# Ledger of designs, part 15: VHH binders against Protein farnesyltransferase/geranylgeranyltransferase type-1 subunit alpha (RAM2)

Target 1, 316 residues: Protein farnesyltransferase/geranylgeranyltransferase type-1 subunit alpha (RAM2), of Saccharomyces cerevisiae (p29703)
Amino acid sequence: MEEYDYSDVKPLPIETDLQDELCRIMYTEDYKRLMGLARALISLNELSPRALQLTAEIIDVAPAFYTIWNYRFNIVRHMMSESEDTVLYLNKELDWLDEVTLNNPKNYQIWSYRQSLLKLHPSPSFKRELPILKLMIDDDSKNYHVWSYRKWCCLFFSDFQHELAYASDLIETDIYNNSAWTHRMFYWVNAKDVISKVELADELQFIMDKIQLVPQNISPWTYLRGFQELFHDRLQWDSKVVDFATTFIGDVLSLPIGSPEDLPEIESSYALEFLAYHWGADPCTRDNAVKAYSLLAIKYDPIRKNLWHHKINNLN
Below, E stands for the ipSAE of ESMFold2; O stands for the ipSAE of OpenDDE; V2 stands for 0.75 times the mean of E and O plus 0.25 times the DockQ between their complexes.

## First folded at step 3 (VHH)

Design g1 (from f01, 17 letters changed; framework vhh_4orz_3; at its last look DockQ between E and O 0.66; V2 from the best seeds 0.00; counts 0 for: pae E 4.4 > 2, unsure alone 60.3 < 65)
Fold by OpenDDE, look of step 3:
Structure g1 (fold): chain B 316 residues (1-316), chain A 123 residues (1-123)
Amino acid sequence: as target 1 above (316 residues)
Amino acid sequence: EVQLVESGGGLVQAGGSLRLFCAASGRIFSIYAMAWLRQAPGKRREWVALITSGGSTDYADSVKDRFTISRDNAKNTVSLQMNSLKPEDTAIYFCARDLTYYYDSSGYEFDYWGQGTQVTVSS
């Protein structure tokens, strides 16, 4: 790191209002010094290499301070405009940011900053972002900010060609990865207008296969419902799907509702929920829906009994 | 700034072996695929071998079963073991960071290159 001279700068004290915003940051003497300098430079509207370096130092000790990220962005934008090679300059910044990302996996500002940089970039690359995205998702599959950024990239680049395969890989690794299932749905939401009948059939088979592996996994059932709703009216679901779901509940709907202990075990309560939802849409099958929800309330998902009763009461 | 530095090139007789090394700067080495390329005199630069962050490898047909690419993420290095060398393998060999192989289907894209190391195979 290059050492810069700040002798011409009078550090400013940290304002109390900023302290309130930074409640989670423990102030060290070093942080106070650095922030004092930064505040002074900001007040002077200084956009310079030393200012840039200062932001890096501050981010290293206090990465959650959004004001510094904004300041850095302004510096970078200014410096880029003075650069002979804007692509090289921004790529260098992205390289720096990659390192910062690795060291700050729980930082949320990084992703907004990345978006801002890519918007400035004359020749942005989705491929460049993929390794860091993969790493971050692998470290935390539930990181909403990273997933949001990935989705943003897809939209920004209008590039969805690999997202289905990516989701498949994640689901293969962890079939309970709800974020992966959600991302897969994101793909279809954006591809719904160009999907072929063959692709629809293939996807349905994929879903069924995954459900068969773990019938009591909520994610693929939720996904199946969403998928059906995306491409079909609620009343026009394929009999194949209904028959498939029915295989997981046996003949429970043909039995009288008695004591929970007298009811048989089923392979999936989510299958029953799925069917209840479907049947609830048709007056001709509404009785089946009522029975299914009743069974869920009594035996197969009593934790959510209030929800099931609510659903029964709201059946048209 | 990411820097790549190749080493290990030299003169070798046909049928001989060489091992090339590439040292990368920065901590981000481990998350990117790495590749070796070569450029013979009067010819275009060509792709030789690739290794993903996870260790999966791919080779050009011309070097398959003779060359082996490997990496050490702890040391931020990628290596190319070249066996059964032929005069046609004479070229400057370059190490590069590969952005393409993440999804394997969209061509080659490299964003950082080394200076190259000369490999000469005599008949």
Scores: ipSAE 0.562, ipTM 0.825, lowest interface PAE 1.0, mean pLDDT 92
Fold by ESMFold2, look of step 3:
Structure g1 (fold): chain B 316 residues (1-316), chain A 123 residues (1-123)
Amino acid sequence: as target 1 above (316 residues)
Amino acid sequence: EVQLVESGGGLVQAGGSLRLFCAASGRIFSIYAMAWLRQAPGKRREWVALITSGGSTDYADSVKDRFTISRDNAKNTVSLQMNSLKPEDTAIYFCARDLTYYYDSSGYEFDYWGQGTQVTVSS
């Protein structure tokens, strides 16, 4: 840690009208000094080692302050252009950012700044991003900023080699992990390779195996519908998939619609919804779709009955 | 500042033991694999041992069954227990951070190095 001389700088006093609890901070004399110096250096457009260090100190106490992140980026961009080894300079900045990330896991400016650094970097490395990404997702599998950043990296680097295996590992850990299922679909949409019939068949089997394990899990049913839409016209749905989904609803479509207590339990309401969607696409099976949506409204998902009535009305 | 500092080197008789330590000055090292490498007089620097952040280990054939790498993520340290030392183990030993996330045929990439610690094994 360097100590810099600021005796030539007249700090500009801080002023704020923010009064909510998120924006209220205790203004110590040190905080006021740091912010006053920062405002002065920003006004002077000073892009120097002492200014860089000052931004780090301010980010440590006020990590959500966008203006300081933007100022730091301008300093880094200038100083890297003067550096003998720009790759080393930016890799050290990424290491600093990793430390900030570990101390501020919910801050989204970190990930925007990280994107900016990678865009500036003359030789960026996806491998270098993976350890911090894994740690952040392992600590909070619902951290949408981290997932969004990982997807951005895959696209930026045009590198999807390991993403299917990663999604599989997360699904094995927690089959209900919606983010892992969503990332698996992201892989199939963006790999851009020709996908063989064997690969499609293997993926379909993977989906059906996971549905069989927990039939009332919405994630693989939603994924199955998306997978079918991506690779098969809904009018060309494989009879194997329809037969599979049918096994989870028993004989409920053959029964008279009465009161909810007269209807049997089924293994998956999501199977019934999936089949209703399938049958609704073809006029020849539209009556099956109407009945399936009616059963969802009456017994198997009555909390969403207005949705099911809307679906029935749209079949007209 | 982010640094790696080795210690524990010295002079030892053949057949003896030493334990090397590597202290990392940043918590960021705990999420990376760490390695020991060595450079003997007149030889190229060679990889010796690796430990992943999860604790899985790998060793060069020349030290397998004699050396043990371990890490303590709470103390941010990596150590190398060297047993049954031979004169050919005489080298400067370096601790390094390994950037390699997928251990395929692409090889290893190290980005941070310590200053090294001398190990001398006399006959």
Scores: ipSAE 0.240, ipTM 0.679, lowest interface PAE 4.4, mean pLDDT 85
ESMFold2 (binder alone), look of step 3: mean pLDDT 76; pTM 0.771

Design g2 (framework vhh_7pa5_2; at its last look DockQ between E and O 0.83; V2 from the best seeds 0.00; counts 0 for: pae E 3.0 > 2, unsure alone 62.2 < 65)
Fold by OpenDDE, look of step 3:
Structure g2 (fold): chain B 316 residues (1-316), chain A 124 residues (1-124)
Amino acid sequence: as target 1 above (316 residues)
Amino acid sequence: QVQLVESGGGMVQPGGSLRLSCAASGRIFSIYAMSWVRRAPGKGPEWVSTISGSGGSTSYADSVKGRFTISRDNAKNTLYLQMNSLKPEDTALYYCARDLTYYYDSSGYEFDYWGQGTQVTVSS
């Protein structure tokens, strides 16, 4: 890193956006100095290489301050405008940002900053973003910010062609990966208007196959429900899907409701929930829904018994 | 920006071996797939081999499959190409490049950073 002179700058006191009643983070003297300098430069509206370097140093020790990220963006935007090669300049910034991203996996400002850079970029590339996205998701499959950014990229670039396969790979690795299932739904939501009947059938088979592997996994059932709702009226679900779900509950609906110990075990409580939801939409099958929710409350999902009773009470 | 520097090229007889190295700058080497590309005199660039960021997956052109081995040491930020059973047709300037297509599609190649190249000459 290049060493810059700040002797001409009088540092300003640190101002926190935190209310006086909130516990303030204890700052090191070095941090106070750096932030004091940054505030001074901001007040002077200095957009310079030394200002840029200063933001990097601050981000290195305190990456959570959005003001510094905004300041850096302004500097970069200004420097870019003075650059002979704006693409090269921004790519260099993205390279820097990759390193920062690796060191700060839980920081959400990074992704907002990335979005801002891509919007500024004369020739942005989705391909350029994929490696860091994959790495971050692989490290933490539940990282909401990374997933949100990936979805943003898809929309920004109008490029969804690899997202189905990507979600499939993640689901194959971990069938319980709810983020992957959610992302898969994101794909279909955006592909809804161009999807063929064949593709719908293939996807339905995919869902059924995954459910059969682990019937008591909530993710594929939630996904199935969403998928059906996306393409069908609630009253017009495919009989194939209903029959499929029914295979996981046996003959429990034909039995009298008794004590929990007298009821048989079923393969999936989520199947029962799925069916209850479907039947609840039709007055002709509403009794089945009531029975299904009652069974969920009594034996198959008693933890959520209040929810099931609520569901019953809302059937009209 | 990322710097790539190739080394290890030279002159060898047919059937000989060489090991090329590519040193990458920065701390993000392991994030990206890397490739070797070569350019023979009077010919266009030819893709030779690609390795994933983790090093767990590799691919080769048919012309070098079974003879060349791509590998990487992410701790050293270095890409390698072991070339065995070299042929005169392997004579070319060999480049290492950062591959942006590995995680996107397998049709075509796109590289954003290149080295200066190292010369490999196979002749009797």
Scores: ipSAE 0.799, ipTM 0.927, lowest interface PAE 0.6, mean pLDDT 93
Fold by ESMFold2, look of step 3:
Structure g2 (fold): chain B 316 residues (1-316), chain A 124 residues (1-124)
Amino acid sequence: as target 1 above (316 residues)
Amino acid sequence: QVQLVESGGGMVQPGGSLRLSCAASGRIFSIYAMSWVRRAPGKGPEWVSTISGSGGSTSYADSVKGRFTISRDNAKNTLYLQMNSLKPEDTALYYCARDLTYYYDSSGYEFDYWGQGTQVTVSS
């Protein structure tokens, strides 16, 4: 640790209304000292190595304090402009930020600060971001802020080339990982104008293979519907996906609707929902959609029966 | 700042063994994949081996597969290369490097920090 001399600085005491902004902060003598020095240096607009170190110490004890992050950014911007190697300076700041990330895995201000650093960076590198992103997602695959930052990076760098494979790896590890399915859709939304029909057909096969493994998994069914809607005007998948989905409901639509105990088990209620949606779009098949939604309400997904009744009403 | 310091080189007879070490500074060692790269006399750099940040995945150049083993101890911030069945063509200056390409499937390789290297000499 660097240790600087602040003897020339007159600390400003902590004010009472600051406590309302930080009501969960327990004031120690160390916290009071750091905040007093910070308030003084901010007032002076001092952009120095000792100010930089002070912000690091404050972030270590109060990582959610947005004013200190903003002050640190101003210091970094100033000091990099005087640096002989701006790229090296900012890469060192990103390394420091990796250390903060290890200590504060759920802090969202880290990722906003990373964006600010990359926007300032004269030669930013997506490769350099991937190690910390991989570690954070491996530790918590549902961390919304990390996923949001990765998506921002793809857009910022205009680089999506690894995202499909990455989503595939995560789905292979945990087929129920809805964040991975959502990220896979993010890839296609941003690639839709540059892909071939062969790639689209391969994706349909991927989806069907994953549904076949676990037919009662909502994520790939929701993904399939979204994927088909995104590319409907480019592909004619209607009969193929309808035929596929019907394999998971048996002959339930050809049976009379009596009581729930008279109806057989099916492999996937989500297949039935998918088919109901498909049939509802065509007046010639509307009666099939009404029957499918009725079956969902009665037996196959009664927890959401009010949703199914609403869907039926919208068809009339 | 990241610093990498190699050690463990020396002279050994053909068929012998050496273990190289690379001491890394900084807490973020475990985040990054690490590689060994070597430079033989009169030749350019040659990638030897890579290990993931966690240590769970390794890869090797064809010329060293089955003879070399890469490992790491993240608690000690240390990277290792166990070299067995050494041949004269393994004679080189061996560097440890922080590998940016492991998580980025491209045709290129990129390393952002290098050590000073440690000399390995295999001769009778």
Scores: ipSAE 0.412, ipTM 0.784, lowest interface PAE 3.0, mean pLDDT 87
ESMFold2 (binder alone), look of step 3: mean pLDDT 77; pTM 0.766

Design g3 (framework vhh_6qgx_2; at its last look DockQ between E and O 0.60; V2 from the best seeds 0.00; counts 0 for: pae E 7.5 > 2, unsure alone 62.4 < 65)
Fold by OpenDDE, look of step 3:
Parts: C-alpha cells; sequence; structure tokens
Structure g3 (fold): chain B 316 residues (1-316), chain A 124 residues (1-124)
C-alpha cells in the first residue's frame, strides 16, 4: 500500500448524526483518524489517488459505511475520466473489489458498488462476474444480495444462457436449495416468450424427476406450480401433471374422512396441496379441493390448518 | 494488480518432456480459471489448455490431448503444463492467461491478464 501525506488536511470530528449510521462500528482511534480524514477530504471535494487509498483503508476496517463507498465511486469516476485507458482502470478497480468481496461476504454495499462500476464500464463483462458470484453463492446459498446481483447481471447483459445450467448444478448438489429453484424460475420468467414446446416438456420432466427423488421437498412443488402458472391457465393443466401428483397421495381422496389415525400415510403432502390448488379452480372438482384441504388440516399438514381452512372458505 | 510469470521453457528433443509453470500474484487467483496459449513462429496465438478455478475441469486443444496435462496449485498460486511426447510442431512461445470463461461453449472465450511467455523449442 502506498503511503500518502495528509499533513495539509485537518481531520474533522465524527458527527453525531453519522454515529447512528455507524451504530455497529466500534470507534477505534485508528477509525477516528481515518474517518476524520475522509470527512475532511469529502468536505474539500477532493478526488485524488490519496483519497482513493484512504477509502480502501476505511473499507477494510468499516466496510458497512455506505458514505465511503459512494465517495470511492465518485473518486473512481473522476479518476477514470482522467485515465488514458478507462477499461484498464476500471478492471483494476474490479480486481480490488474482488478481494474486498471475498473478505466481506456479508456486505451488501459491495454489490451496489459493483453495479455502479459495471454501468460505468465501457466494455463490461458478465463472464468476469461469474467466478465471484459462484464463490459467494457456494459459500452462502441464501445470500439474497448475491442472488439479486446475479439476476441484475442477467438483465443488464441480457444474458441468461448459463443460468439454467447453473441452477441445475446447484439443485444437483442440494435438491433442497430453494434459492436455486427460485433462480430457475427467474430464468423461465425471462425466457417464456421464446421457449419451445420441447423445452417445456423437458423442463416438466426435470421437475418430475426431482420430485421423485424427494417427494416431501416443498421447493420443486412450489416451482412446479409456478411453472404451470407461467405457461398455462389454472384450469388447463396437463393431465400428465395431475396424474403425476396423484401418484403421491394414493387413494386417500376416495376414503372417508375419519380420525387421523385411520387415514393412510401419503408420500407427499405437497402433492396434495398442489392438487387441491388445481381442483379448487374448477367448480366441477371443487369438492375434491375441499376434501384435500380438509385432509391437509386434519392429518397431513396440521401445522398450517388455519391456512387450509382459509383456502376452503375462499373457494368460490 | 494481477501479474503472471511463466517459467520452465527450454530446448528439448522430440519425444522429450517439459514442465511449464505460471506464477500468479493476488488473492483472486483461486477463483478464476487459467489457460495456456502458444504462438509458433509465423503463426497466430492458439489455445492449448485451460483449467477451472477449482481445478476440477480441464480442457485441451485436440493436438495436445493425451500428451499435455494442465494442473494448478492453489497454495502456491501456480498453474502448470506438463508436456510429454513433445513434437517439433509444439515449438512455440507459451503464454499463461487468466481465463474468464465460465462455460466452454459457443459463448466464446475471454482472457484479461497475460504473462510474458516462455520459449519451448523441440528439435527433431
Amino acid sequence: as target 1 above (316 residues)
Amino acid sequence: QVQLVESGGGLVQAGGSLRLSCAASGRIFSIYAMAWFRRAPGKEREFVAAISGSGGSTFYTDSVKGRFTISRDHAKNTVSLQMNSLRPEDTAVYYCARDLTYYYDSSGYEFDYWGQGTRVTVSA
């Protein structure tokens, strides 16, 4: 790290209003010094290499301080405009940011900053972002900010070509990875206008295969419902899908509703829920829906009994 | 700033072996794929081999399959190219590059950092 001289700068005290924003930060002497300098430079509107370095030092000790990220962006934008090679300059910044990202996996400002850099970049690359995205998601599959950023990249670059395969890989590794299923739906939402019947059939088979592996996994059933809704009217679901779901509940709908102890076990309560939802849309099959929801309330998902009763009451 | 430095080049007889090494600077080495390229006299630079960030996937040009092996050492931040059964047509300057290619498909290849190269000469 290059050492800069700040002898010409009078550090400013940390303002009390900013303290609320920094409530999670322990105020060390070093932090006070750094922030004092930063505040002074900001007040002077200094956009310089030493200011840039100072932001890096502050981010290292207090990465959650969004004002510093904004300040850094302004510095970078200014410095870039003075650079003979803007691409090289921003790529260098992205390299720095990669390191920062790795060291701050729970920081959400990083992703906003990354978006801003990519918007500024004369020749941005989605491929450059993929390794860090993969790594961060692998580290925390439920990291909402990383997933949001990935989705943003897809839209920003209008590039969805790898997202289906990526989701498949994640689901293969962890079939319970709901974020992966959600991301897969994101793909279809954006691809629905250009998708072929063959591709739809393949996807349906994929879903069915994954459900077969773990019938009592909520994610693929939710996904299946969403998938059907995306491409079909609720009343026009393929009999294949209905028959498939029916295989997981046996003949429970043909049996009288008695005590929970008298009812058989089923392979998937989510299958029953799925079917109830489908049947609820048609007056001709509404009785089946009522029975299915009743069974869910009584035996197969009693923890959500209030929801099931609500569903029954809303059937019209 | 990422820097790549190749080593291990030299003169070898046909049928011989060489091991090239590329040392990368920076903490981000492990998350990116790496690749080897070569430029023969009077020819354009061509792809030779690539290895994923994790090291779990490798790719080779057809002419070197079965003879060359790309590997990486995360602890040392190095990528290596073991070249066996060398042929005169393998004579070239070999370059190391950071590979931004996520999937090796029709979407194309992208590289951002390059080494200075190491010369490999295979005599008949």
Scores: ipSAE 0.300, ipTM 0.717, lowest interface PAE 1.9, mean pLDDT 91
Fold by ESMFold2, look of step 3:
Structure g3 (fold): chain B 316 residues (1-316), chain A 124 residues (1-124)
Amino acid sequence: as target 1 above (316 residues)
Amino acid sequence: QVQLVESGGGLVQAGGSLRLSCAASGRIFSIYAMAWFRRAPGKEREFVAAISGSGGSTFYTDSVKGRFTISRDHAKNTVSLQMNSLRPEDTAVYYCARDLTYYYDSSGYEFDYWGQGTRVTVSA
């Protein structure tokens, strides 16, 4: 840790008139000193090494304070423009930010600041971002800020080459990881102009294999529907997909609709929902859709029966 | 800041052993792939060994296979190079380096941080 002399700076007082418990916690004498100095240096528009260090100290104790992050960015932008090696300067800042990220996994200002650094960087590298992203997702596979930042990186770098394999690895580790399935769809949304029928067939097989392993897992069924919608105009899956989904519901559609205790068990209620959605899109199969939604309402997903009745009403 | 500090060099007779250590600052060090390079007097720097971020994969140049072993200790943020059956041609300054990614593969490793080096001298 560097220590700087601030004896030439006249601190500006911070507001201390709040009356609740949380505000009192934020009013330590060290916090007041740091913020008073920061307000003074901001007022002077001082963009210096001591100002940079001051922002690091404040972020250590108050990482959610947007004003300090913005001030730090201004300092970094100024100092990097005067640096002999801009790339090295910004990479050192990213290394510092990695440490702040590990200490503050729920703080979203970190990711906005990181985006700003990459936009400023003369030679940014997606490879450099991958270690911290993987570490954060390994720690909490549902951290939507980290997933949102990874998606932003893919778009910023126009680079999706690792994302399908990454999603596959996470699904292999935990087939129920909906964030991984959602990220896999993000890949295809951005890749749909650069794919062949072979790649689409391979993906359909991947989806069907994962459904076969755990038929009552909602994530791959929701994904399958989205994937088919995204690529409907480039391939025809209807007969193969319908035949596959039908294997999970047996002959329940050939039975009369009666009381719930008279209906058999099925392997997947999500297969039934998928089929209802498919059949509802075509007037020629609408009666099948009405029956499938009715079965969902009566037995296979009665908790959401109002949704199924709404779907039926929209078909009729 | 990220710093890599090598240690464990010295003078040793041919056939002897040394263990080099590379200490790293920064808590995410454990997820980066790491490598050892060496530079003999009057020669260019050359690759010696590499280890993945997890420690599950290792790579060696042919001249050191079976004699050198690379390993890492995530708790101590160190990577080590155990050098056995040393030869005079192993005389060099040894450097540790950090790869840009958590997974090392030979298709495109790039090293962004280098240590200052530790001298190894092997006498005949």
Scores: ipSAE 0.014, ipTM 0.501, lowest interface PAE 7.5, mean pLDDT 84
ESMFold2 (binder alone), look of step 3: mean pLDDT 78; pTM 0.795

Design g4 (from f01 with R27F; framework vhh_7sr4_2; at its last look DockQ between E and O 0.66; V2 from the best seeds 0.00; counts 0 for: pae E 3.5 > 2, grease 26 > 24.2, SAP .708 > .668)
Fold by OpenDDE, look of step 3:
Order: structure tokens, then sequence, then C-alpha cells
Structure g4 (fold): chain B 316 residues (1-316), chain A 123 residues (1-123)
């Protein structure tokens, strides 16, 4: 890092209000100095290379401080406007930001800042973002900020061409990856108006295949329900889907409800839940729904018995 | 600042071998696909070989079976082993950060290039 001279700048004290917002930041002498300088430069409205460097130093020790990110954005915007090559300048900033992102995976400001840069970029590229997105998601598949940013990119670029395959890859690696399933749904929500019958059938087969691998995985069942609701009324679900779900519960619905120990084991409680939900929509099949929810409460998912009883009470 | 520095080029006889290296800095090397390209005067720059962050490779048709691209993420370096060199392989070879091959999608996209290294195959 280049050393800059700040001898002409009088550091300002850290304001109490900022301290309250940053309650967990260790106020080292170095931090106080850096923040004091930053506040002074902000007050002077200085947008310069040394100001830029100062923000980097502060972000390194206090990445959650949103004021510094805003300040950096203003600096970058100003410097970009004076640059001979705005694309190169912003790409340089993005390269820097990749490293910062890697070191601060759960920081919201980073992703907001990244969005701001892309909006500012005269020739933004989704492909440029894919490597860092993949890296961050691979590191933490449940990172909400990263997933939110990826979805934002898809919408920003109106580009969904990689997302289905990406979700598939993640699901293939970890079939329990709920974030991947959710992202896959995100894809279909945005593609629902252009989907062909063939694609619809293929997707249904995909879901069924994944359910068959692990019938007691909640994610694909939730996904299946959402998928059906996306394209069909609750009463108009394909008989194929209902028949498929039925294969996982055997003949339990034909048996009397007795003691839990007298009831057979089923392959998937989520299948039973799925069917209950479907049958609950039709007065003609409501009795089946009641029985299914009762079975869930008694044996197959007793942890959520209160939920099942609630569902029974609300079938009207 | 991003830098890509090629080395290893030179004069070689037909049937000979060369190994090119490209040292990268200024970005997270391990997460990007890297590529080798070549260009002769008056012609377009053509893909020689690409390697994804995961190690998957793609080659131009004219160099398949003769050239091998590899990478060492610990050294931030991508390599091109060129065997059985032919006079038609004479060109300036460039290293690039390649965004195209990441998802094996159609389209050509790059953002950084090296200065290039001359490879001359002549008897």
Amino acid sequence: as target 1 above (316 residues)
Amino acid sequence: EVKLVESGGGLVQPGGSLRLSCAASGFIFSIYAMGWYRQTPGKQRDLVADITSGGSTKYGDSVKGRFTISRDNTKNTVYLQMNSLKPEDTAVYYCARDLTYYYDSSGYEFDYWGQGTQVTVSS
C-alpha cells in the first residue's frame, strides 16, 4: 500500500452516534486515527486517491461501517469520471472488491456496494461476477446475501441462462441444499411465461427423480408443491404427481387410525403432507386430508402435531 | 493492478517443444478461467487453450493432442506445454483471463491480456 501524507488534515473525533451503531468494534488507537481522518476528509469533501486508500484501510478493520462504503463510492464515482478508461477503472475496483468480499462473506454492505458499482459500470458483465459468486456460495451455501445478489444480477442483466444448470449442479452435489432448490424455483418464477410443455414435463421428472433418491428430504417436496402452484390451480394438479406421491405412503390411508405402533412405516412423511395439502382443497377429498393430517400428528410427524391439528381445523 | 506476464517463447525447430508460462497478479487467480491465445500478423487472435478454475480444459482444433494447458494456483501461473511444434504454430502467444469458459457457454469474453510472447517454429 502506498503511504499517503495526512499532515494537512486534522482528525475529527468519533461521534457518539456512530459509536452506538458500531458498538462491537474495538476502538483501537489506530481505528480512532483512521476514522478521525476519514471524518475530516468527508467534511472537506475530499475525493482523492489518498481518500480512497484510507477507505480501504478502514474497511479492512471495520467492514460493517456503511458510511465508509458510501464515501468510497463517491470517491470512485468521481475518480472514474476523470479516468481515461472508465471500464478499466471500475474493473480494477471490482478486482479489489473480490478480495474484500472473500474476507468478509457475511457483510451486507459489500454486496450493496457491488450492486452500486455494476449500476455505475458502462459495460457491466454478469460473467465477471460468476466466479466470485460461485466461490462465496461454495464456501457457504446458506449465505443469504450472496444468493440475494446473484438473484439481483439475474434480474439486472435479464440473464437466467446459467441458473438452472447451476442449481442442478449444486443439488447434484448436495441434494439437501435448500438454497439451491430455492434458487431453482426463482428461475422458474421468472421463466414461467415462456416454459414449454416439454420443459415442464422434464422438470417434473427431475423433481420426481430427486425425491426418489431421498424421499424424506423436505426440499424437493416443498419445491414440487411450489412448482405445481406456479403452473396449476391447487385443484388441478396432474394425477401423475398425485399418484407419484401416493407411492411413498403405501396403503396407510385405507387402514384404521389406531395406535402409532400399529401403523406401518411409510417412505416419506412429506409425501403424506403433500397429499394432505392437495386433498384439502377439494371438499370431495377433504376426508382424506383430515385422515392424512391425523396420521401425521399421531405417528409420522408428531413434532408438528399442533400444526397438523391447526390445518385440520382450517380445512373449511 | 492486474498483470499477466508471459514467458518461455522463442525459436524452435519443427518437432520441437516449448513451455510457456503466464504469471498472474492483482486478482484471485484460483477462481478464474485462464486461456492462451495466439495471433499472427494480419490475422485474428485465436483460442489455443482454456482451463477453468476447476481444471477443465478446451483446445483449438489445430493443437489438440499436441498442446497441454495446466495451472498452478499456488503460483498464480498458467502453463502451455507445446509439443510437436509446426511452422504454422508460429505466432505471438497471449495469456488472458477468460470469462467465456466458466460455464461452458457460448460467446467470447475476456477482460485482461498479457503482453504476449513470440513463438517461432522454423528449420
Scores: ipSAE 0.820, ipTM 0.930, lowest interface PAE 0.5, mean pLDDT 93
Fold by ESMFold2, look of step 3:
Structure g4 (fold): chain B 316 residues (1-316), chain A 123 residues (1-123)
Amino acid sequence: as target 1 above (316 residues)
Amino acid sequence: EVKLVESGGGLVQPGGSLRLSCAASGFIFSIYAMGWYRQTPGKQRDLVADITSGGSTKYGDSVKGRFTISRDNTKNTVYLQMNSLKPEDTAVYYCARDLTYYYDSSGYEFDYWGQGTQVTVSS
């Protein structure tokens, strides 16, 4: 931790014409000094060790300030090009960024900066990203930005080898974790070019097993619908899927529509929704879809009744 | 900056004990696996012991039952307790940060190494 001399630098006055990020900060004299120095060094285009340290100090107190992240990137790019070991230099920056991430778990700019560093890196490694990604997901398993970064890494490295197992582990921990289900679908969309019928059949069984455990869980039903749509042309399981979903609604479709008090309880309103969607796709079963949506509106999901009426109108 | 500093090496008689320490700084120690390796002059580095972030351990065949790896996340330190030392254990011992958490059966990856500490076992 170097101490640098800035006596040759005249700080520039702070500007507040940026986005709301600066309005969140209570201005101390120390903050005003740091920002004044940063504005001066930016105007000079100084790409130096003292400028790098200054950006770290500002990020520590104002991690949402986009201009400082961009300035730091320019400094890092310049200094890495002068370094004897470019790989080591950028790995050091990534290790520093891990520390910033730990101290700022809700800061979104960090992940964009990580992407920029990996794009610059002569020999980037997905394995080096996994420890911090695990830490952040363990802390908040539904953090959209961390999941988005992990997906970006899979695409950037063209490496999905561990993602199905990872999604499975998170679903075993919390079967309601929609982020894990969504990531599992991301895997199948981007799986290797060769996908076998055995893999698709095993996945269908996995979905059905998880629905059977907790039939009123929206995540695996939404996933099942997406999985069927993605692979409909390759595996014919329409009767198997319809038969499975029907087991959760009893005989409710054979009953006259009356008051909610006259209708029985069912194991899953999401099964009814799934069947309505399936039947709505074929004019021959359209009346079944209309009845299923009507039952959702009246009894099984009346909170969303306007949605169900909209679905019915689209069928007519 | 990642820094791994080994200590605790020295000269010991056969049958004796030593405890090596590796002080880590510049990274989030608690989320990484850490390892100890050793190298005799003219030979390749051999695994001595490895410890995951979760505390699971593995050992090289020649040291199993005699050496114990442990970690203290509050001190950012990895230890190697070496008992029943033999002349064959004479080597430079290195600690390393281990990235093999997601390894397959053919791959190990370590990205930082210490400078090493000499252990000499002789009468």
Scores: ipSAE 0.345, ipTM 0.728, lowest interface PAE 3.5, mean pLDDT 86
ESMFold2 (binder alone), look of step 3: mean pLDDT 78; pTM 0.776

